# Ledger of designs, part 7: VH-VL binders against Sushi domain-containing protein 2 (SUSD2)

Target 1, 195 residues: Sushi domain-containing protein 2 (SUSD2), of Homo sapiens (Human) (q9ugt4r445to639)
Amino acid sequence: RLASAFGDPHFVTFDGTNFTFNGRGEYVLLEAALTDLRVQARAQPGTMSNGTETRGTGLTAVAVQEGNSDVVEVRLANRTGGLEVLLNQEVLSFTEQSWMDLKGMFLSVAAGDRVSIMLASGAGLEVSVQGPFLSVSVLLPEKFLTHTHGLLGTLNNDPTDDFTLHSGRVLPPGTSPQELFLFGANWTVHNASSL
Below, E stands for the ipSAE of ESMFold2; O stands for the ipSAE of OpenDDE; V2 stands for 0.75 times the mean of E and O plus 0.25 times the DockQ between their complexes.

## First folded at step 2 (VH-VL)

Design z02 (framework fv_zilovertamab)
Fold by ESMFold2-Fast, scan of step 2:
Structure z02 (fold): chain C 195 residues (1-195), chain A 123 residues (1-123), chain B 107 residues (1-107)
Amino acid sequence: as target 1 above (195 residues)
Amino acid sequence: QVQLQESGPGLVKPSQTLSLTCTVSGYTFTSYYIHWVRQAPGQGLEWMGSINPSGGSTSYNQKFKDRLTISKDTSKNQVVLTMTNMDPVDTATYYCARGPYYDILTGYPFDYWGHGTLVTVSS
Amino acid sequence: DIVMTQTPLSLPVTPGEPASISCRASQSVSSYLAWYQQKPGQAPRLLIYDASNRATGIPPRFSGSGYGTDFTLTINNIESEDAAYYFCQQRSNWPLTFGEGTKVEIK
């Protein structure tokens, strides 16, 4: 199943729910107990070519780890708006090759503006540049059914509980924009758990 | 509406095995952890263990590991606590509680509790 | 195991006065601390989670603060219905551990 986050930032959950959340900080996109999969993203105002900050926020970095795998971070590079990839906090170079076989994952770069990550479980991430922000897509195989939490929703074929808070409380249908902001804020990453 | 309800014997004899059942309703059973917490009369709360109803994985407080088993029956939306070799010091009110998902560092508090069931261990 | 120490264990207060209960962890629990209220014969009720966030339906007179090892539950303008035991709980490490509890008594 496919979930995505892009733009200012618009989210589409694994069960197809759409929402927008203009967060500032680091957030849990996905946690899956089945394989100890963690996907976290940073949201902040963008910088346009004329140096002006955007009104809204978007994703500027995403980090992933599964079990005891390497930790990979994909972030928006400085002035050029291209992608920068970090392996356990060290910047990687793709000058000599477009792929790397890492501990617990396979990583590839296409045209310097798209990064693909395939994890040992079969979970996958695609990260690309979209304007001043990142576009992130996550693909989960069916074995993850009932095993997900985070901003990308509870994958259980029931979209009515996609706005599940960390407490397990479900926001009702017709949730207001103010309540959706609280949903997003509820999935904030704190220092101890940050990748 | 989320509900948790404990059931089982109110009295057990020393050396016997205790079996308590927690029945849940009002949410997707496999999406949330179930924890067992006990409270001796006049004492504080003591965490015993938990189960992930999706995969069946369990975590136990080391104090109880050799005597305690937590299991599930997904068809009945039930979690069962089994504890062997009961002793009068095990007299307590036993609660089941809905708790955090797998990752303890992003774990959430016990947001819903059962009413509790008093278990007295006496001859 | 992380040991949670509460002070005081007994707190007599007069209605309208503020009350404060302290919880100290033997090692850092970051912000992964919750507070529960328990009235005699009842199950515990969640008051505060992640150190400072009020649970749904909890009156604004209840507030929590702290980070790391030192935490405080504050009840401003205490009411007679607030007579109960209060427990802190850390959720940073297994096993999950609770403080010994504080009995708040209305004078």
Scores: ipSAE 0.000, ipTM 0.431, lowest interface PAE 18.4, mean pLDDT 80

Design z03 (framework fv_zilovertamab)
Fold by ESMFold2-Fast, scan of step 2:
Structure z03 (fold): chain C 195 residues (1-195), chain A 124 residues (1-124), chain B 107 residues (1-107)
Amino acid sequence: as target 1 above (195 residues)
Amino acid sequence: QVQLQESGPGLVKPSQTLSLTCTVSGYTFTSYYIHWVRQAPGQGLEWMGSINPSGGSTSYNQKFKDRLTISKDTSKNQVVLTMTNMDPVDTATYYCAKYRTYVYGSGKYYFDYWGHGTLVTVSS
Amino acid sequence: DIVMTQTPLSLPVTPGEPASISCRASQSVSSYLAWYQQKPGQAPRLLIYDASNRATGIPPRFSGSGYGTDFTLTINNIESEDAAYYFCQQRSNWPLTFGEGTKVEIK
C-alpha cells in the first residue's frame, strides 16, 4: 500500500489519512519491526530559485535502511536543484549508469530528478523533486499489515489509528493542529538512532 | 474490575445545556479512549464523539460539532459530555464506552466495556 | 459516512435453530466490523470484532464472517437468552457508524 509526503509537508498515510506537520528536524516516517525497516526524513525551510527561504518547511532529505542493508540517503542539492544519493554517507555518481544493485536494495535514478529504491522485502521508495522540497512515496507489500509505525501511520486498513505515538497511544481522527504538532514531534529522531 | 458509570440530569428543558459525566474505574484512565454513543427510544445506536484522556484530543460526529464538547478531569477519572441547545429530538439514553486502542502489532479495536447508560428526556 | 444496512430488521426464530443476520457497508470496511448484542434495558455487549473474532466470554455458538462490504453474524442452536437486538458497527472510517439493528425474537 502507498503512503506519501510532499509539499509543506503534507502527509498521506497508508490508510489514506491526510494531515500537515510543519516540523524542523529529523523525523521517523516509517518503522517496521517485521524486517527492521527504517525510513527517516529531514524537514526544514526550503531555498527557492531566487535564493530566499520558504515560509513553511518541507522534506529535504530521506534515508532508508532495512535490516543489515546499506544505508541510502536521498537529499536535495540546494545549488544544483537536483538530487544527491549517499551510500553509507558517501555521495554516489550516476554519470555512467542509472542504477546500482546494493546490499539489500536496488537503486535507479532518472536524469537526477527521480530516485527509486526497492528493498529486499519488496518495500519501495520513490523520491522526486517538487519545487524547493522532496516528494516521497512509500509502497509496502501486504505482509507489512499491522507492522508499521511513524508519521506515515499504522498500516492496518483502519485509518482511526493513523496518529499512533511512539508509546503506542493513539490520537483520534479530527485531532487539533496543536495535537497534530505533538504527534509529529513525538516521532523526532534521536542522534543515536539517526540514519 | 472495569466499570464505567454515567451520571447527570434525567430531565432537560428545550434550549438548555446538557452535562453528563462518565466516571471510570478498574483500569488506567489515560490508557484508553472514551466515546459517547446515544440511542433514541426505539432507535439504533449513534456515535457522538470521543476523547483521548491522556492528551485531551477530541473527535466529534459532524452532526453535533457546533454544540458538543467532550472534556476530561484526570484527577477524578472522569469524562464530561456537554451539549448545548437541547431539543426534544435529543431525548435518548446516553452511553460512555471504553475503546480498546492500538497495541504494537495488534491493530485490534472495539468497544469492550460500556456504561449502563443514562436516559435524558428533553421536555418542557 | 459509511452507511451500514442490516437485514432482516426482525427475525423470529425457534429455539435450537440457527439464525443469520446480514450487514452490508456502503463501501469497503475491510475486516473492521464488530457485532454487538443489546438486551432490553441494558448496554450493548461486544460479541464479535474484526469480522470473525469472538470477544472474551462469548459462547462458541456465535460466529462472524465476511470481508469488504458483506458480513454475517451467525447464532447456531439459538437459546432463549439470545432474544435481543444485534448491531453491526464499522471502524474503518470516521464517523463510526452502526447498522439499524436486528431484533431477534424467540418463538
Scores: ipSAE 0.000, ipTM 0.429, lowest interface PAE 18.2, mean pLDDT 80

Design z04 (from z01, 16 letters changed; framework fv_zilovertamab)
Fold by ESMFold2-Fast, scan of step 2:
Structure z04 (fold): chain C 195 residues (1-195), chain A 122 residues (1-122), chain B 107 residues (1-107)
Amino acid sequence: as target 1 above (195 residues)
Amino acid sequence: QVQLQESGPGLVKPSQTLSLTCTVSGYTFTSYYIHWVRQAPGQGLEWMGSINPSGGSTSYNQKFKDRLTISKDTSKNQVVLTMTNMDPVDTATYYCARDWGYSGYDWEFDYWGHGTLVTVSS
Amino acid sequence: DIVMTQTPLSLPVTPGEPASISCRASQSVSSNLAWYQQKPGQAPRLLIYGASTRATGIPPRFSGSGYGTDFTLTINNIESEDAAYYFCQQYNNWPYTFGEGTKVEIK
């Protein structure tokens, strides 16, 4: 199943719910206890290659780890306008090859500044540049049914519980910006827990 | 004007069933969870349970398992707390509380009823 | 269940002084912590949620701080009308749990 986050940032949950959350900080896109999968994203005002701050906010970095796998971060390269990939906080080079087989994941860089990550569970991420921000897509195999939490929702074929808070409480169905802001803010990552 | 109002008996005999009603007004009934919280005289607050009035799904504090039921009547904008086998230690002020303010920032219990004192005594 | 421990349980304060109440959770509750004020004969009133955000209509002399397991409610320049019980509440995990309460008394 596919969920995505892009733009201002606009979110599409695994069950197809659409919403916008204009956050600033680091947020849990997805956590799944089934495999100890964690996907975190940073949202902030964009910075163009000439140093000018953009008016809106969007995703500027995404990081992933599954169980005891390596930690991979994909972020906007503020000077070049492309993508940087970090492995356990070290910047990777793809000049000699377009792929890497890492602990617990396979990583590849495709033409057009696209990064693909495939985890041991079969979960996948695709990261690309969309204007001044990142576009992130997450693909989960069916074994994750009923095992997801975070901004990308609860994968269970029921969109009415997609706005589930960290506590397990489900927000009433609604479309107000205030409700969506709180849902997003509830999934904030503390610096000590950041990937 | 958002209002929550508890109603029910002020006195209950030991072993009897308590029934309290929370009537809400001033907002869309199905848009907010309703919780029940009680407070024994001179003691702290104790969360009992909640209901999603849209679907009727409930959550209960395990301390009250097997004797607490929360239900709703959407046509009357009411939530009902039913508790069996009342004991003198259940003497408390019972509150219903709304979960989620319009601002999106009042997060837990933004509006409370005035509370109703229930005394359990022979 | 997450146990919430408040200190002190009784806090005598002189008007104009700051008052500080601590709340400790037995396990991390992130920032999912609220503070309530309760005056005699009244229902609790929401003061702070998300550990540090003031609820609508709450005077700026009330502030909250903390994350994880350690939280503080601060009342700067306390007024006589602030004499009340104060409760912390975690809403990170079911069941929701409250601290024992702190009685703030004007001396």
Scores: ipSAE 0.000, ipTM 0.423, lowest interface PAE 17.2, mean pLDDT 78

Design z05 (framework fv_zilovertamab)
Fold by ESMFold2-Fast, scan of step 2:
Structure z05 (fold): chain C 195 residues (1-195), chain A 124 residues (1-124), chain B 107 residues (1-107)
Amino acid sequence: as target 1 above (195 residues)
Amino acid sequence: QVQLQESGPGLVKPSQTLSLTCTVSGYTFTSYYIHWVRQAPGQGLEWMGSINPSGGSTSYNQKFKDRLTISKDTSKNQVVLTMTNMDPVDTATYYCAKEYTYRSGSTWYEFDYWGHGTLVTVSS
Amino acid sequence: DIVMTQTPLSLPVTPGEPASISCRASQSVSSNLAWYQQKPGQAPRLLIYGASTRATGIPPRFSGSGYGTDFTLTINNIESEDAAYYFCQQYNNWPYTFGEGTKVEIK
């Protein structure tokens, strides 16, 4: 149903599992073979209002594609403190209207500080700014039950398998912070599959 | 364990400068942002600004930017609010509040602990 | 600035009944929404953060829901001790803004 990643970054899986993973790099938030849905995010240190880097990391960009749809990336704008949206690596302008009907998705923005994406499957993303980082929420229709993998977990109404590695191996509930870091690192995006 | 306590004058004359101190105890001072929030009599809450006690960086509500300064004294575990040119409309109860989230780089401004509040009346 | 609008502003309820308070943001705030309780003469107390997560020590009768612009605080089986003002707060964008508050009165 709903999963989210925000802050330093804190994750809430589709089955309600909470955890924190301070990665540095690009990671798979979600992949679902049902519709070939891919959601990837970049985690890196943030910049506070005084120019100081944060000690922790957070999400600074998120990218999504479903099947043969356009590729949309939402990232923090360097100087404005708002969001910028890229369509197939080209920056979009929303000065004339707040929405776009793209290949395989509908996109809308609110005052430069929130982006909503609705995919053909009914899957949705909402991206907003939370201080020096992004807040990302993913909404999945019921048809995705048993079809999800990645940092946002396995949607199957059973939280005990939310820490499933890329190999299919499951880390049990009560996993240590060190093991949680390995879980997160296991979902690193390789260059060939990067959005 | 965790306590925040405001102190300062209860009465300020128009055009004078207000100085309030928030003293914290029961946790690591540099780990959480401290915010100032005020509430006019019978009105809602208004966020004024915050300080990161680790680096000293501040954020202010644009409404107060020209008058408001927030500073810290790490040796005393204190945050100080200074506001110039006080006006009768600034009459309010002033609270300091600790952010809920642990990390000093976080901008999550939900507040898990508040001071008791101090009423500041601005009149001649 | 993001404007937070609460409805109703006054809510008389009978003990044992559920109470619901709505909070609407003028722009999406994602899930970055907190609820506070304030009793007369006291500082506010955090109830809910992240729209739906109960703060430590908060009874399970309090729950939050919503995402984007529309949020609800629900108090299930309301007790006399729940008579208070309730405020929503968005922490998605600077400046952080609060709703007007809802006064819950127990009859």
Scores: ipSAE 0.000, ipTM 0.401, lowest interface PAE 16.8, mean pLDDT 79

Design z06 (framework fv_zilovertamab)
Fold by ESMFold2-Fast, scan of step 2:
Structure z06 (fold): chain C 195 residues (1-195), chain A 121 residues (1-121), chain B 107 residues (1-107)
Amino acid sequence: as target 1 above (195 residues)
Amino acid sequence: QVQLQESGPGLVKPSQTLSLTCTVSGYTFTSYYIHWVRQAPGQGLEWMGSINPSGGSTSYNQKFKDRLTISKDTSKNQVVLTMTNMDPVDTATYYCAREGQWLSPYYFDYWGHGTLVTVSS
Amino acid sequence: DIVMTQTPLSLPVTPGEPASISCRASQSVSSNLAWYQQKPGQAPRLLIYGASTRATGIPPRFSGSGYGTDFTLTINNIESEDAAYYFCQQYNNWPYTFGEGTKVEIK
């Protein structure tokens, strides 16, 4: 199952629910207790080529860790350039090879424009640049069915509970813009759990 | 072909609520913000507000305060403007307009044809 | 709110002459400025965005310049079909605001 976040940012959950959340801060895209998988993203205004901020926000960084694996962050190289990949907060170089086999994950890069991460569980992430923001796709194998939480929804073949808050409370279908912002804000990353 | 089309009543009495719909076609509805802009007869343009049709997030010109609500119906590719307590000074042609790509700062690349709303008793 | 002031409000020109319209913002809007053309009975049409970038399908006789608070729309070798109202718009700060409009009249 595939879930995505792109643009300003548009989210598509694992069960196919579409929504937009223009947050400012760091948010949980995905948590899965099955393998202790955590995917977090930073949302902030973009910077245009003329130096101005965009009116809306988008993803500018994403970080992932599964269990006791290494922590990998993929971020925009600010205004100019492509993607930067950080391993435990240190910038990686791909001048000698396009891939790395790390603790609990495999990384590959294509010409600085696309980063693929494959985790030991079979979960995968693909990160690319789309305008002033990141485009992020997450692929989960079927064993994650019923084990996901976060902005990318509850993977259970039932889209009616995709807007589940951290408390377990579910916002109903037809959620208002104000309630949708509450859903997004509820998945804010706090200092103690930040990657 | 990108098209935006406004529809709604041409006449509204003072203190009543206005409801206008903007129907779009020729592109992916959820990919572009939709704005409402009005123009009083013989006057300039006035920005009213906008909606992101994916999630429904909105922005309003505070001049209209609680009078203005913008909503969407994704199944019909429609954006709806609702404004309460209409006054003769609200007589204007109302336009919906599509925002350009987020890659460039927001400007209006396509406009509806406009619908004239007259507020009088 | 940022106030956009256009000068002149009325501009009579003869075909083949250049026409210039000024737009001044009450505070800096960087290059986040657009120009629109509106012919009688029609919706506005985007001409220029980002202060100087011509929109798709717009003839090269239209050009924009400026940055910060002072902007100019220039129409070189003006043609009869250019008779219209012209509006500037800032999109740097919420709420978005427009100038009063300039009526270009072809003699």
Scores: ipSAE 0.000, ipTM 0.423, lowest interface PAE 17.1, mean pLDDT 80

## First folded at step 3 (VH-VL; from i03 with light chain N92D; framework fv_miptenalimab)

Design i03a (at its last look DockQ between E and O 0.80; V2 from the best seeds 0.00; counts 0 for: pae E 6.5 > 2)
Fold by OpenDDE, look of step 3:
Structure i03a (fold): chain C 195 residues (1-195), chain A 125 residues (1-125), chain B 107 residues (1-107)
Amino acid sequence: as target 1 above (195 residues)
Amino acid sequence: QVTLVESGGGVVQPGRSLRLSCAFSGFSLSTSGVGVGWIRQAPGKGLEWVAHIYWDDDKRYNPALKSRFTISRDNSKNTLYLQMNSLRAEDTAVYFCARDRGYYDSSGYWAFDIWGQGTTVTVSS
Amino acid sequence: DIQMTQSPSFLSASVGDRVSITCKASQGISSYVAWYQQKPGKAPKLLIYAASTLQSGVPDRFSGSGSGTDFTLTISSLQPEDFATYYCQQLDSYPLTFGQGTKLEIK
């Protein structure tokens, strides 16, 4: 099942719910205790190619770890329009090859603007440059049903519970824009848990 | 009910400084997503954005005014400030403060939905 | 900077007329476009946000449309109280910028 985040930023949950959340900071896109999968994203104002600063935020970095796997961060490269990949907080070089077999994951980079990550669990991520921000797609196998939470929602084929707070409280589908913003803010990454 | 009330305007000589205040009620600038900005309007002219401050104390300025103007807030007083230094004749205007909604619906939006009545600043010799 | 070129600067019309005001952005922008009405001696009043969403309390004779670079405010049937100055604004990128304004006068 596929979930995605793109733009400033627009979210499509695993169960197909659409919403916009324009917070600034680091947020939990996905957590799954099943495999201790964690996907975090950083949202910041963007800079257009012509130097114009956007008012709204977008995703500028994505970090992923599963269990005791390596930690991979994909972020926008400063002023280059491409991507940087960090392995355990160290910048990777792809001058020799465009793929790497890492601990608990497989990483591939294409054309400097797309990164694919395959996790041992079968979960997958695609991070690509789209304008001044990143687009993130997360693909989960069926075994993750009922085992996810975060901004990308609960994967259970029920869109009515996609706005689940960290506390477990479920906001209704007709949640107001203001409350929806608070929902997004509710999934702020605590400093101690930042990847 | 949301209200904003500007004050501090007056007549000043070029090169002088002036600080404007905007007292607001019905909302808090500490609330996530909230933003408040200054917009000015010279006599018989259009609207010009001056500066903006957000709930997280992030600030943005009109590049033409950044070196002379400073936006700040006091959350305990629900008051927005605009410190204007080295004032020039072209700074003569009505200065409005306005609230900008900081939350988004599915389409996403920004807009100044509530405005104060404005305070007049006149810079003249 | 993103310029919002508003047209026309002046518009004469009669009660009951359909009128349109256009703003053209100097580059493609998101739908973060707002329209304001201002009467003499008063603060601007928000009419439209998100390019096409009517602000609460605003009569439905007002409407907004557009995307990319071209945005339009339309008044389907002018009322006496609609004669005022109108401004568009882009809130997509810094610095935030307004159109030059359109003064709508009675013919």
Scores: ipSAE 0.533, ipTM 0.818, lowest interface PAE 0.8, mean pLDDT 92
Fold by ESMFold2-Fast, scan of step 5:
Structure i03a (fold): chain C 195 residues (1-195), chain A 125 residues (1-125), chain B 107 residues (1-107)
Amino acid sequence: as target 1 above (195 residues)
Amino acid sequence: QVTLVESGGGVVQPGRSLRLSCAFSGFSLSTSGVGVGWIRQAPGKGLEWVAHIYWDDDKRYNPALKSRFTISRDNSKNTLYLQMNSLRAEDTAVYFCARDRGYYDSSGYWAFDIWGQGTTVTVSS
Amino acid sequence: DIQMTQSPSFLSASVGDRVSITCKASQGISSYVAWYQQKPGKAPKLLIYAASTLQSGVPDRFSGSGSGTDFTLTISSLQPEDFATYYCQQLDSYPLTFGQGTKLEIK
């Protein structure tokens, strides 16, 4: 099933719920105990091409690890535009080839503006640049049904529980923008758990 | 109910410094998504945004004022400050503090929803 | 910087009139516009945010419209307490900027 986060940032959960959360910091997009899958993203204000700083925030980095796999981070390049890929906190070069077979995952890049990651479980991530922010898509195989938590929701074919807090409490349908901000803030990454 | 009360205004000579305070109640600046700003108004003129600060200590300034003005807070006192240095005659204005309602820029909901009564700063001599 | 230009700067009207004040942004700002009312010697009061959403407690004779660069504040039937100065503000990008103001006068 597909879930995404893009723009200012708009989120679409695995069960199709849409919402916006302008956070600042690092957040859990997805956790799945089935394979010990963790996807985390950093949200911060953008810098436009004319040098102005946006008031809204968007994703600027995403990091992933599954079980004992390598840790991969994809982030916006500081000033050149495009993407940087980091393997266990070290920047990778793709000048000689467009793909890498790593521990527990496969990476491929296209023209430096799109990165695809495929994990051993069959879970996949696609990261691209959209304006001053990242666009992130996550694809999960059917075996993850009932095994997801985080900003991208609970994959169970029931959108009414997509706003589930870390405590397990569910925010009701019709949640206000203020309550949605609290939902997002509830999925903040603690320093000890940061990728 | 939410209230904001400015203080610290007065008459100062050019080149000197002044610190304004804004004491607020009914909300906390340590609450995620909350922000407070300073807006000024010169006699007979319109509104000019000065600076604001958010719960995560993100600070934003009017570029024309950034080198001389500093925004800060004391969460234990529920108070916002504006430190103004190298004051000029052009800084003469009523200074308002106001709460940013937007829960950190939630799309379409940004605005200054609750304002203090203002404190007057006169730079003269 | 985004410049906000209000029209007219001065407006004379009678109680019961329908009046409109316009605000033009120098670049696209979506719907990130707020409108404020200010009476002499008082702090501004929020009337409308997100270009068209009425703030709680504000009478429904006030309405806002527009998106992109062109915005309008309308008062459908003026009351005596509505004679004041009105300001638009963009909240799309830093620095935040206000229009120059429109003074609404009796007569």
Scores: ipSAE 0.168, ipTM 0.692, lowest interface PAE 5.1, mean pLDDT 85
Fold by ESMFold2, look of step 3:
Structure i03a (fold): chain C 195 residues (1-195), chain A 125 residues (1-125), chain B 107 residues (1-107)
Amino acid sequence: as target 1 above (195 residues)
Amino acid sequence: QVTLVESGGGVVQPGRSLRLSCAFSGFSLSTSGVGVGWIRQAPGKGLEWVAHIYWDDDKRYNPALKSRFTISRDNSKNTLYLQMNSLRAEDTAVYFCARDRGYYDSSGYWAFDIWGQGTTVTVSS
Amino acid sequence: DIQMTQSPSFLSASVGDRVSITCKASQGISSYVAWYQQKPGKAPKLLIYAASTLQSGVPDRFSGSGSGTDFTLTISSLQPEDFATYYCQQLDSYPLTFGQGTKLEIK
């Protein structure tokens, strides 16, 4: 099952619900207690190749950890314009090879602008450059059914509960634009939980 | 009812400082997605964006003014400030305070939707 | 900086006319454009946001169109109260920039 985030930033949940959330800061895209999977993203105003800063925000970094795996962050590179990969907060080099077998995950880099991460659970992330931002896709195997929450929603084949807050309260179908923004902000990462 | 009221304008000599205030009601700058900004208009000229502050304290400035102007806020008083230092003749303008209604939904709520009436700053010897 | 070039600078028209004002961005800005009306001695008033969405309380004779670099404000049947100066603004990238204005005058 596939969920994605791209553009300004536009989200498509695992059950197909679409929304836009122009937050600034770090947010929970996905948490799944089943495998202790955590995916977090940073949203910031973008900088275009000509130095112009965009008003809209988008994803500039994504980080993932599952259980006691290594922590991988993929972010926009500030000097080269491509992607930069950090392993446990240290920058990796892919000069001599385009893949790595890490603790709890397999990482592959294509042409400096696409990164694929495969986790031991079978979950996967694909990250690419899209304009001034990242495009992120998350793929979950069927065993995660009913086990997810965060900005990418609850994977249960029922889109009506995709806007579930931290408290467990579900926003109704046809949620107002203002309430939808509050849903996004509700999933802010706090320092103690930051990857 | 949303209102914004600017104050603090006046006549000032070049090189001096002035602080403008914008008192607002009917909304809170602490609400996610909301921003408030300053736009100015010199006599007989068009509109020029000066600075903007968002709910999360992110601040943006016109690059030509950033070295001399500082935007700030006091949420307990529902007030936005513009500190203007080293004033020059070209800073003579009406200064408007305006609400930017945020980054909502895919339809784009981005615009300065409510404006104050402005306060006049004249920089003259 | 993104330049917003309005055309025409002046427009003379009669009540009942259909008028159009264009705004061209120096680079692509998607649909992040607003249009404002300003009468002498008054603050600007928002008419259109997101290039084509009508602000609440604005008469439906106003409409907006465009995406990318070319944007148009149209007044379908000009009324006496519509004689004013009109500005476009891009809200895609910092610094936020306005067009130079179009003064709409009675013929």
Scores: ipSAE 0.072, ipTM 0.620, lowest interface PAE 6.5, mean pLDDT 82
ESMFold2 (binder alone), look of step 3: mean pLDDT 90; pTM 0.934

